# Ledger of designs, part 5: VHH binders against Glyceraldehyde dehydrogenase medium chain (cutB)

Target 1, 281 residues: Glyceraldehyde dehydrogenase medium chain (cutB), of Sulfolobus acidocaldarius (q4j6m6)
Amino acid sequence: MYPPEFSYVRAESLQEALKFLEGNDNTRPLAGGQSLIPMLKLRVLSPDYILDINRLNELNYVKTSLNGVSIGALTRYHDILSNDIVKSKVPLMHHATRTIGDMQVRNMGTIGGAISNADPASDMPVVLTALNATIILSSASGSRSVKALDFFKGPFTTDTNKGELVTQIEVPVLDGYKTVYKKVVRRAGDYALASVALAIKLKGNEIEDIKLAYGGVHDKPFRAMEVEKNVIGKKLNDDLVKDIASKVSSQINPPSDHRGSSWYRREVVKVLTMKAFKEVA

## First folded at step 1 (VHH)

Design j2 (framework vhh_5j56_2)
Fold by ESMFold2-Fast, scan of step 1:
Structure j2 (fold): chain B 281 residues (1-281), chain A 128 residues (1-128)
Amino acid sequence: as target 1 above (281 residues)
Amino acid sequence: QVQLVESGGGLVQPGGSLRLSCVASGFTFSGTDYYAIGWFRQAPGKEREGLSSISGSDYGSTSYSDSVKGRFTISRDNAKNTVYLQMNSLKPEDTAVYYCAAGSYTLEYLGDSEYDYWGQGTQVTVSS
C-alpha cells in the first residue's frame, strides 16, 4: 500500500533540500525509509511532503582527523560495517553495526535516518550517546552542533528544529578504551529488548574513565552518568559490577510490551551490565 | 553463586528415550534472579554443540538445533527450579556428555559464549 495524502519531492542537492525544508513546514525527510514508511502506511504521520534525500551522495562519507571521525548522515550501515576507519578508530560502532538487521536493512539504512527517527530501542542512538558524539544540523541559514546527550529528547523526538536536517555525525576517537556492545533480541538483527554500550579506560584494575549507555530501557537512550561519576577511581571487581548493575536497574524507566515487561527489562539490564564488564575485566 | 547439577544420563539402545534433569541453585525462574538455561553436548574429539534453550518467564521461548528438533523437548518446573531435556528416538550419534548452562537473557541464541555457568555434565551412551 502507497502512503496516504502527501506529495513526494526528490532533492538533487543539499542546498535544494534545505531551501525546501525552510519553505514547507509540514515536510518529513526520507533517508533509507524503513521506519518512516511503515508509520505513514499506518497513518500515524500526516505530512504534506515527503522529501527524498537519498540521492545526496555528498552526505555519504567517512573521514578521519587526529581527534575524531566524521560520518555523513547518508552513510549506509553496510558502508559503516565495511569501513576500516570505523573498525579501527570506533570499534564500538563497528560492533553495534554488525548487530543491525539483515543485508537489506544494512544496504538501505543510514546513520542519519536512524538518529533522526530516534527509536529508543535503536542501536546507533545508544552508541552515539555512549560516545557523546556531536550531531551537525544544517539549515538554509547555516549549521549548528548538538551533543548526542542533548539531541535525543524522547521517543521519536529530537532536538531538530523546523528547516533543519541532520547532515553529519562527529565521533571522538577513544584511545586506550576497551569497548563492548551487547543486546537481547527475539530475533538476530531485531531492535533490542535491552542493549548496553560500554567504553572503559582502565589503569591496571582501576577505572580511569567510563561511558555507559543503554537502549530499550527508557524513553530515549539512557546514559548512566551518575554511576559513571561515582565509579571513576574505583577498582573493577565483582562487587562494584553488581552495585553498578543494581544502580542502573533502579534508574531506568523501561516500557512494558509484548517483547518484555518492565520487570524483565530491569533484570536484563543487570545481566547485560555484568556481561559487558566481564569482557573488559 | 549459580550452580547447576545434571542427572538422568546412562546407557540406552537406539530408538530409546532418556530424560535429563538440571537442578539450579543460586537463581530462580521467577522473581528478580532470572537466567536463560541451555542444553549442550560434547562428544570426544568434537566441538561443543548447542541443542536447546529455554528463556524468559513471561516472554519465554524455546530453541532447538536442527539435529535434535522434533526429537528433543526442553521444559521447566519453576517450583522445583529444574529444567528437563526429554530425548526421544535416540541415535548412536547422540552419544556425548550433556551439559546444562545458565547465562544471559538470550531469547534464541544457542552459542556457548552466552552462558556463564555450567554443570559438570552427564554421560549419555546410545549403543546396542
Scores: ipSAE 0.000, ipTM 0.142, lowest interface PAE 13.7, mean pLDDT 80

Design j3 (framework vhh_5j56_2)
Fold by ESMFold2-Fast, scan of step 1:
Structure j3 (fold): chain B 281 residues (1-281), chain A 128 residues (1-128)
Amino acid sequence: as target 1 above (281 residues)
Amino acid sequence: QVQLVESGGGLVQPGGSLRLSCVASGFTFSSDEYYAIGWFRQAPGKEREGLSSISGSTGGSTSYSDSVKGRFTISRDNAKNTVYLQMNSLKPEDTAVYYCAADLGTSWYELPSEYDYWGQGTQVTVSS
């Protein structure tokens, strides 16, 4: 088996990587453990260039501010899982990371890779959608920021423009919120048949604020904004939770595939919603 | 739902030709959302073999394995959302089930290959 003809380029700095992407359209960035190398060996994937960005240690970090946490795009899942800042200030992300793959996937996978790929069943896009995190896109000409709600456009489709690279994710710290991440899978560690990310702030039993997002139930992560708006100020009780579950189930458009039918995913969403709210009641 | 459907296989004599088609639904080949469509084959009792690929990115390019280079040609028709494999000078050793596959990843980290989409396959038999 011979690999396809492509040029391998290794970036030693972010500036070098961004300059290369600006000048070379058919370029595939390479970071973390991924399927790209087997595909290339089988001559399935045919980029002109592979741009190896694994050496950009400057993009592997977790930093705090008063209002948030900044995470470099090349920060690996293993490092996120073991990071005390993420565990204490972004528990939703910590819990979701625990559900991702086996140890090898967590050792090789990066947060920036996950969000850039934008698989509708992936865990991190759901978390970022619930938190409405800010995604920093960098190019040779400068950087811009996009909210997660505007970043994910559809399956494997993002707001990334030609020459841009996701370099940082900025996650708000939610003071006084309870958070829950749950998913249903056929095998432990797999992508979700359906998933839910919940962040809720209660004043007594009354909902002061709520963020509710789902994965695996549409062509991109689904944020239940209409439900959120309608339940703020209401008392959290079993009847309200059942109403929320029914309304979300009616608003999603889940696929049918080898993992599960559309009908099954609607039923799973109801159960996941009720389980998530039970943990925060 | 994303699906790939192969057609155009069949029985052909050595030296003959066949054109395989791969029709996609649930995404479009004209979109930069996908990177590559590839052709694979698997003969009885053997491992899967990669044959050819065509890129869906801005600069779209093609590649071929040494076993088929010069005999097989990959092409696409974005208006029909179809990728073709033109197979010429067929040999008995080309007998296999032929599959098309799509890599819909567009960024530096490809998630596990189990999320790449595959067709059901089409049988090609070269005999006589």
Scores: ipSAE 0.000, ipTM 0.110, lowest interface PAE 19.5, mean pLDDT 78

Design j4 (framework vhh_5j56_2)
Fold by ESMFold2-Fast, scan of step 1:
Structure j4 (fold): chain B 281 residues (1-281), chain A 127 residues (1-127)
Amino acid sequence: as target 1 above (281 residues)
Amino acid sequence: QVQLVESGGGLVQPGGSLRLSCVASGFTFSGSDSYAIGWFRQAPGKEREGLSSISSSGYGSTSYSDSVKGRFTISRDNAKNTVYLQMNSLKPEDTAVYYCAAEYGSDTLYPVEYDYWGQGTQVTVSS
């Protein structure tokens, strides 16, 4: 199928890209390109301009910072997977990145592209929601920061304003936490039918802190905030895990599509929840 | 943490046999928890492919890829926390690094669904 009519523009610097976005309505930034191209072919998006930002090497980095780990928006999944800082300081992100597609997807895909696309079944938004990472949005007039919990508004819908571009993600380092990422897919490398990201801090067998997020089972990454609040201070045991699984399953709003029914996704969430907790006990 | 250590690789003539061993630590095959342990291989310049998997729970349900079905047999020894891959009727096309991998849950032959990987053991089938 022929894609909608548009003009292709390539930016050579961040300042050029931001000025273009400010001056030209109905512009879609292109980083990586895999998610945007299918949507154009399906006529879901009809931009006037596609702004190719793939040449902005200044946005391809991983570095330690006072706030944790800073990752540039154009950092490829392949580079995240291979990065020793991510592996040692953000093991949840390392584990999740291993599950993303095949080699081609990891070589082409960027963290900022995944975040900006905001597919509810995408792995990286779920990880960032569990970690409550900070997303940096830049414009010609300056930058602002938004927590991942506030950034994802719904399917393919983010807190990004006209003229803004995601430029950096700041991920906290969770010392003393055990982390797990699990997902179920219909075919290897596909987007998750359901996924879970767990970060838990235990004092003996008592839950000192917990972060629990799900993908593929709501209109955006689902952070089980009520469940988290209610289990802090409780002893981790099989009965509590079963209660958590049941409560999360009742709170999600999973879609029914050709990959799976809403009932099946609710059951998958229970199983994934129990499996994630067994890895941390 | 889950750790997997492979052994038993080496050189073998076409038509020969090898038995690979995978020793797991950080979890046990016995008990109520279900783990899937799989064997995978990767030849230079090619994608990693799944060959066989076995469940730690129940009767040890097994899966095989079409390329090795009838030639390779997976088995487990829960007392030794070890999974074996018996490879018979080996062909030059079987030359690859062989990996043991584990995941918590259901059996699968898709590498992306496995969380824990060994370092690999080289198998070379040559005359």
Scores: ipSAE 0.000, ipTM 0.127, lowest interface PAE 17.2, mean pLDDT 81

Design j5 (framework vhh_5j56_2)
Fold by ESMFold2-Fast, scan of step 1:
Formats: sequence, structure tokens, C-alpha cells
Structure j5 (fold): chain B 281 residues (1-281), chain A 126 residues (1-126)
Amino acid sequence: as target 1 above (281 residues)
Amino acid sequence: QVQLVESGGGLVQPGGSLRLSCVASGFTFSESGYYAIGWFRQAPGKEREGLSSISGSEGGSTSYSDSVKGRFTISRDNAKNTVYLQMNSLKPEDTAVYYCATGEWYDSSGYPFDYWGQGTQVTVSS
């Protein structure tokens, strides 16, 4: 057969990968499966190089840190799901990971891959937006930190600069919060038609703090910050939950596609919101 | 165990139509809905070109290269475990060997095409 359209390069260390990215424009990092032609909905194809980073075991870890829990970008969903630190310290992420795919998808998929692709319907970007987690971007010249609320810029668009690679995610530990992750899909494990991530801290049935984010219903994960600000200090009851659901449904800008209409996604968001709050009541 | 077999190629006049089929075995779209399927082509003396992909459990996410957008349509039939490429308004420059490819959807990082078919020849000539 013909040779591949691109050159394939396998990195043996993070330093080698970052140096390669610095010196070679139009390079696509590849984790998980290996392709001859990488495709991100065909629209962004034509890399000159595929940089295989699957061997960078130094980026596969979960550990407790001063900032919460640190997760390496090449940590597989299966490893996140089975990790006791994530289950005990970041239950929102544990719950979301359980909804991802089947055993095959969870064995191959990485948290850093999901974040770097920034599909508005992906589960992990929604979780990180709710938590306002910190994303570590590394280059040959050093590393920098970006909050999730600043990192996701739009569909498949992130704050990543040329020569940078997502290497670590730092998620805060939310002490005293109840958390819920819910999504509507056509098939179990699929990307969400609509999803909700809720973290809420109650004091005597009054909302002390709340984090509320949605996937699949905007051009990037939607954090309902105005709703959050308006409900802090209010007593949680059925009337308030209905009001929250209505306000969020009016603020989102959902797409119409083969999976669902804009109208349907607005209705789904109301139902998901009410179901999420019912679980924390 | 994963295998793809293309068919439907042949000789056609400019402006004509062909429908290519890609039959998958070793997995099913209903059981393994996380497979992304793509169509590629390679003309003599040229590099391989990606044309179209279909992904997602319902086959609802489709994409097309600029060279074929509006002329080619990708679809799949989960009951028949088959992906189709409907090619309309064919041009001499569409002459190539056409391949289908698949891989497991490992996450939102993209579409790994680890499994390739043998190819089917399309010739557009008067």
C-alpha cells in the first residue's frame, strides 16, 4: 500500500514529546488508539505528524496533593473509576466516569484526551467546569495553570497554545458537598444529549454554596453562574428547584442536530435539573 | 477479529453515481456503538485522503471533507452492520481506491482508525 500521509513519531519521555511539539507545527498528539489518519470530525484533519504519547507512563497517576487531587493526563477512565482517592475525594468525577462508554472505551480513554478535544457533549469537561478544576499545560519552556472556566473557549477550542500539551488536572476536594451527575443519551455510555453536574453544600436546608454545570446544551460546558449567585442563601424546596430549572433552560443555547432539537434539549435540561436536585434533597 | 469489506466500486461516467458499502464483522454497531467509521481514498501517485466519517451511537455525527461536501453522503444501517457512501455528481478526479476504516471510540480525543478494509476501485471516465 501507499505510505501514511503523515509521519508517525513515538515519544519515549515527556521532554521528548514537548520538544517535538515546539519544533514541529501541525502535530497531533495521540493517546489511546492509534490511527494512520487522525480524525476529529474530519474538519480539522491534515496533520504532518502524529505524536504517539501512549508510552508516557509518567502521565498516568492519581495522587492527593495540597490543591486536592492531581490526575495525570494519560490516566485511563478505567483507572479513574477504580481509584479509591477519586471515589472518596471527588465523587462527582467518580459518578460521571461510571456513565462513560463500556469496558472498551474506559480501558482506552484518557482524561487528558477528553479535555484536549473539548467536545461540548463530553462528560469530563462538564465535571471540571462544575468544580472549576485547574488544568496544567506543559511546553518545552515550562508549565502554566488555567482554570477550567477559562480553558474551554468553544466547540473543540481550548486555551492551549502552540507547543503545549495538557499534562495534569488538579481537582479540588469539596468537603461537605452532595454531588450528582446525570445525563440523557440515546444509548448507555454515549456522549450526552444533555448532562448536568451538581455540587451543593447545605446548612440547615439553606444553600451555602452551589456549583451547577451542563453539557451538550451550549457551545462549551455551561456553568450557570448567575443562577448560582441568586440562590445562595435561599432555602432548598420544590418551588426553588422549579425556578432554577426554568431559568437554566432559558439561559442555555442548545444546538439542533441529529441527536436532538434545541427545544428538546431545553426540556431535557429542566427534567435533569429537577432530578439532580431530588437526589440531594 | 475485526474485519471490514468494501464493495460497490466500478466504472462510471462523469456526472454518474455509485453507492459503496462497508460490511463490518467482529463487532456490531448496536453492541459496539463506540466505533467510528470513516471513508478514505487513494489515487495513483497521491497520498491517502479522508473523505467522511460517521460516529456516535445513533450515527448522528457526520463529517465531510471540502472536496466531497454536498456530493457524498455517509450513512449506516446498524441492523445490517453496514456503512454506506453515496457518491453523486462523480468527477474524473474522484478516481481512486476507496477504503473504509474503523477504530474504538476511546474518548473525545478523536477517531482511531486501526482497522482497514482491502479497498474498492472507483474509476470515473468517459
Scores: ipSAE 0.000, ipTM 0.148, lowest interface PAE 15.2, mean pLDDT 78

Design j6 (framework vhh_5j56_2)
Fold by ESMFold2-Fast, scan of step 1:
Structure j6 (fold): chain B 281 residues (1-281), chain A 129 residues (1-129)
Amino acid sequence: as target 1 above (281 residues)
Amino acid sequence: QVQLVESGGGLVQPGGSLRLSCVASGFTFSGTDYYAIGWFRQAPGKEREGLSSISSSYGGSTSYSDSVKGRFTISRDNAKNTVYLQMNSLKPEDTAVYYCAAETFEYTGSSDTYEYDYWGQGTQVTVSS
C-alpha cells in the first residue's frame, strides 16, 4: 500500500524541470498526484525519480487567445470549474469538470496530469478529443504541437517523447454549437463506466457539423469520425439518433471489469447517445 | 418505488419447460426510463449466476450466458410491464431459485448514476423426476 522507493526532485523553474527530464530517462513528473500516486502504490510505475513540478506557477493559467482558450498544464480542476472564460467559451469543458471527483480531487487535480496519465475512463481526454484540442509539448530544445486525436495512443500511453512535458492545452471556441457531456458511474464523481461528449451545430433541424467522442469504452478516447462524416447534412430525428447509437455501439471495444461488462457498456453507449441528442434537439 | 415480482416456478421433469414472469412497478419499459432487466439464479451452496438480460434501448437488446444460450429466451410485454424467461430442455442442473433484477439510470444533472439494488424475492425451480 506504500509507494515504491525512488528519489524525489523538486523543480524550481520550467527550464530546470526540462533539463532534468532530458538527462534522466526513468523520471515521472508529479503534478496533482491523483493518477500517478495510485499507480505508484500499485507498483505499476517504478521510476528512478519523481520530478515534482507542482510549484511551477508559470504553468497555472487560463488565457483567451486569437480563436481559442489557452490552459496551462498545472491549472487545477477547481480553477477550471470557477473560471469565467472556460464557462462562457468552452461550456463542454465546464460541464465535464463538474462531474470530476469531489472538492478535494478538484483542488489537487491538474488538467496536464490527467492528460499525461491518459486513463481511458478519464473525463478530460474525452473532452479534448471531441473539441480537437491542441496539446503543447515542451523540451529543453523547444516545443511542438500535437492534436488530441493523435496524442492519446492507448491506455496510459501518449505521444510524449523522452525529455518532453505537457505544458499547455489550446482549446478552440465553438461558436453556435450546443454541447453535452454525460457519463454513467457507480457513484457520483467516479471515473466513467461510459461517457459521451457531444458538440453539434444545427441549421434548423439539419446537422451542419458534429463532434462525438466517448470514454470508458475503448483503449483510448473514441472519436466517432465515420459516424460524424456520414450524418453531416442529414435531418436530426429519432431514426437518425437510433442509427447513430447502433453504429457507435458496434465500433467500440469496451473492457469487461468490476464496473461493468462489455455488453453492458455497449448498451450504455446507446442510451447515453440517445440522451445526449435529446438535450440538443 | 421500484418493485419486481417473480412467478411461474415449480417442479418439472428433465426435458420439460417453464415460463417465468417478472412484473415491474415504479417504472416503465418505454419512454425516457433507461434500464436493463436481468434473470439470475442461485443454487444451494453456489454463487449467484447471471443468465439473460433485456435492455430498455430503443427496441431492446438481449444477451444470454453460455450455460443457457439456445435453451432460454427472454422477452418483454411493455403493455403489461412484464419480462418473461422461457426455459426449454430443462436439466437437473437448472434447479435453483430464480431472480429478476432491474438496473436503472438516475440523472443528477450532467452525470448519471448506475443503480443495482432492485431485486425480486425469487421463485423456486426444481427439475426432478
Scores: ipSAE 0.000, ipTM 0.215, lowest interface PAE 12.7, mean pLDDT 80

Design r1 (framework vhh_rezetamig_d1)
Fold by ESMFold2-Fast, scan of step 1:
Structure r1 (fold): chain B 281 residues (1-281), chain A 122 residues (1-122)
Amino acid sequence: as target 1 above (281 residues)
Amino acid sequence: QLQLQESGPGLVKPSETLSLTCTVSGGSISSGDYYWGWIRQPPGKGLEWIGHIYYSGSTYYNPSLENRVTISVDTSKNQFSLKLSSVTAADTAVYYCARDEYDFWSGYFDYRGQGTLVTVSS
């Protein structure tokens, strides 16, 4: 089966791409192609134009910035995995990237493509939600910033407006935090049946700060903000971890599908939560 | 039920290649979707991830060791192996083979062998 009929346009510069998006309403940007092409084959998307932005080398970078680490939207998973700045300053993202697909998926997939697709079971949206990263959206008329907590609106739905393109992600550096990424899959490298991203700052045994997010268990990445608020200042122990696991399990709304039932996902979340906290204890 | 058992020499000379084998029993490497790998613990230090392999042959190595490490799988013998070249005294450690559904760098895994002590003579 071929993809639906569309016109293919290749941009040679960011300005050209943004001007094209402004002037052509039913346009889908293509970077890496991994998420968009399957959706087109399934007739889920029917664009008039596919705008190939893979030549925009200006969007392929990892840089240290005043606000943390800046990652260009066209930076591929393979490049993120092998990048020493990400490994040293954003270990949560480094660990999560290792769990993504096989080598071909990592060689072709881009961080901007992943977050623009907004699959609830995808790894990067969960990491960005835990870190509450800043997403830069650019248009012909200028750029704006959106926090990850406000960017992901639902399954395959983002805060991206007409004429906008995700161009950069700004990730805070969390000094003094321990970080963990865990997921359960039916096949190695697949999208998660359930996943957890944890960043925690301890003062002795006391929780000074915590960020806790889950994938695959809600219509978008689930940030356990109420649980976070209620455990700051408490001592980390087995009873608290069990309480956290139970509360998160009750707050999520997991699907039932061929990968697992809603009940099974609630149990998986408890196990993943306990495993993540055991690693940071 | 699932058991992993390391085997190989307990003493290796500096500059030589360390070779270890993990034998899996009570389950098949080719059934199920798991990573199979190696972790070590030098005396008085924490666990260090070495690398892991998917049963199809795809390998993932600790960047600090990748130039010296080869991990391979033999599904017909239900075994996977580690080769670590150009060893020094810093490679003295208890070596564990392990199974994980997740990234080995996260530190937790489903099953682990009992460990085998490898001493580099100097």
Scores: ipSAE 0.000, ipTM 0.126, lowest interface PAE 16.6, mean pLDDT 81

Design r2 (framework vhh_rezetamig_d1)
Fold by ESMFold2-Fast, scan of step 1:
Structure r2 (fold): chain B 281 residues (1-281), chain A 124 residues (1-124)
Amino acid sequence: as target 1 above (281 residues)
Amino acid sequence: QLQLQESGPGLVKPSETLSLTCTVSGGSISSGDYYWGWIRQPPGKGLEWIGHIYYSGSTYYNPSLENRVTISVDTSKNQFSLKLSSVTAADTAVYYCARESYTFEGSTDAFDIRGQGTLVTVSS
């Protein structure tokens, strides 16, 4: 094989990784070095270094915190799915994780990898956008926090600055909410044609609070904030749900690709929205 | 130490199926931590990823090749195999099997162990 035009560096600790990023601007963090697909992409991007972070076991955890639940960036989907804290305190994330791929995707994939990649059709960015979770970015000089609504900037584009790594996600605990995650795929476990994450708090049949986000239907996870604001205080009924579905469908800008057409995704969003609300009624 | 080794015929005739096997030694293919994949390099050209398999049998293929490619795994023999149908001279390449680590959703991020490679020539 021909060698790549960049150098490999392996970090044995988070501190080593962050110090390296501080001193070397044209560095791409990757776990285990590079694969063929990233190598071909990297030749186009021409990084000077690939920083292997897959040994950072200190970033693999789930723990209760003052602000909710803290999840380390290298925590695998399988560990999230089997974790009792996530299942009991963040059921939306538990529901979504169960829809991700098959056992192999869940055993290999990490939450930090998903959010750093920022694929518009990925499940976890949609969940974090619905919950407006906090993403912790660490550098050699310290850490900063970014809300998920501000973190995802567009397809494969995030708020991560040079010298930073995503190290932790802080997810709020939503007491009294019902949650639903649904998606339409060509084959079970695949990336979504369209997905919906719903968290709703009802007082009787009246909407006290609502969080509504969609994947696969815009250039980044779409949070239906105008719809949310307009329905708080209204009674949940079939006519309201149809109105919500219609309004969301008009506000998204879905792609047309090998998974589905733009027109089809707009229609799927209406059906998914109605199904999600039926589940919380 | 884990080692991977390709085996199969070095010559395949046009329109036939290219069949290669990778034998894994020094460790188990039944690990949940890795995919097992195939990559190739045609003479004078760059690397091309073909596809990978998980020990459970789940497969993912390069879209450019997916209608011609089948990858299978035999965990009892610690082996995985590649079949590429309807070959032409353009399929002449050095073929490598590899262990792949996955850390980012939607892609693999490491080929941490590879076989030595085997040259497959497509000619009459």
Scores: ipSAE 0.000, ipTM 0.175, lowest interface PAE 11.8, mean pLDDT 80

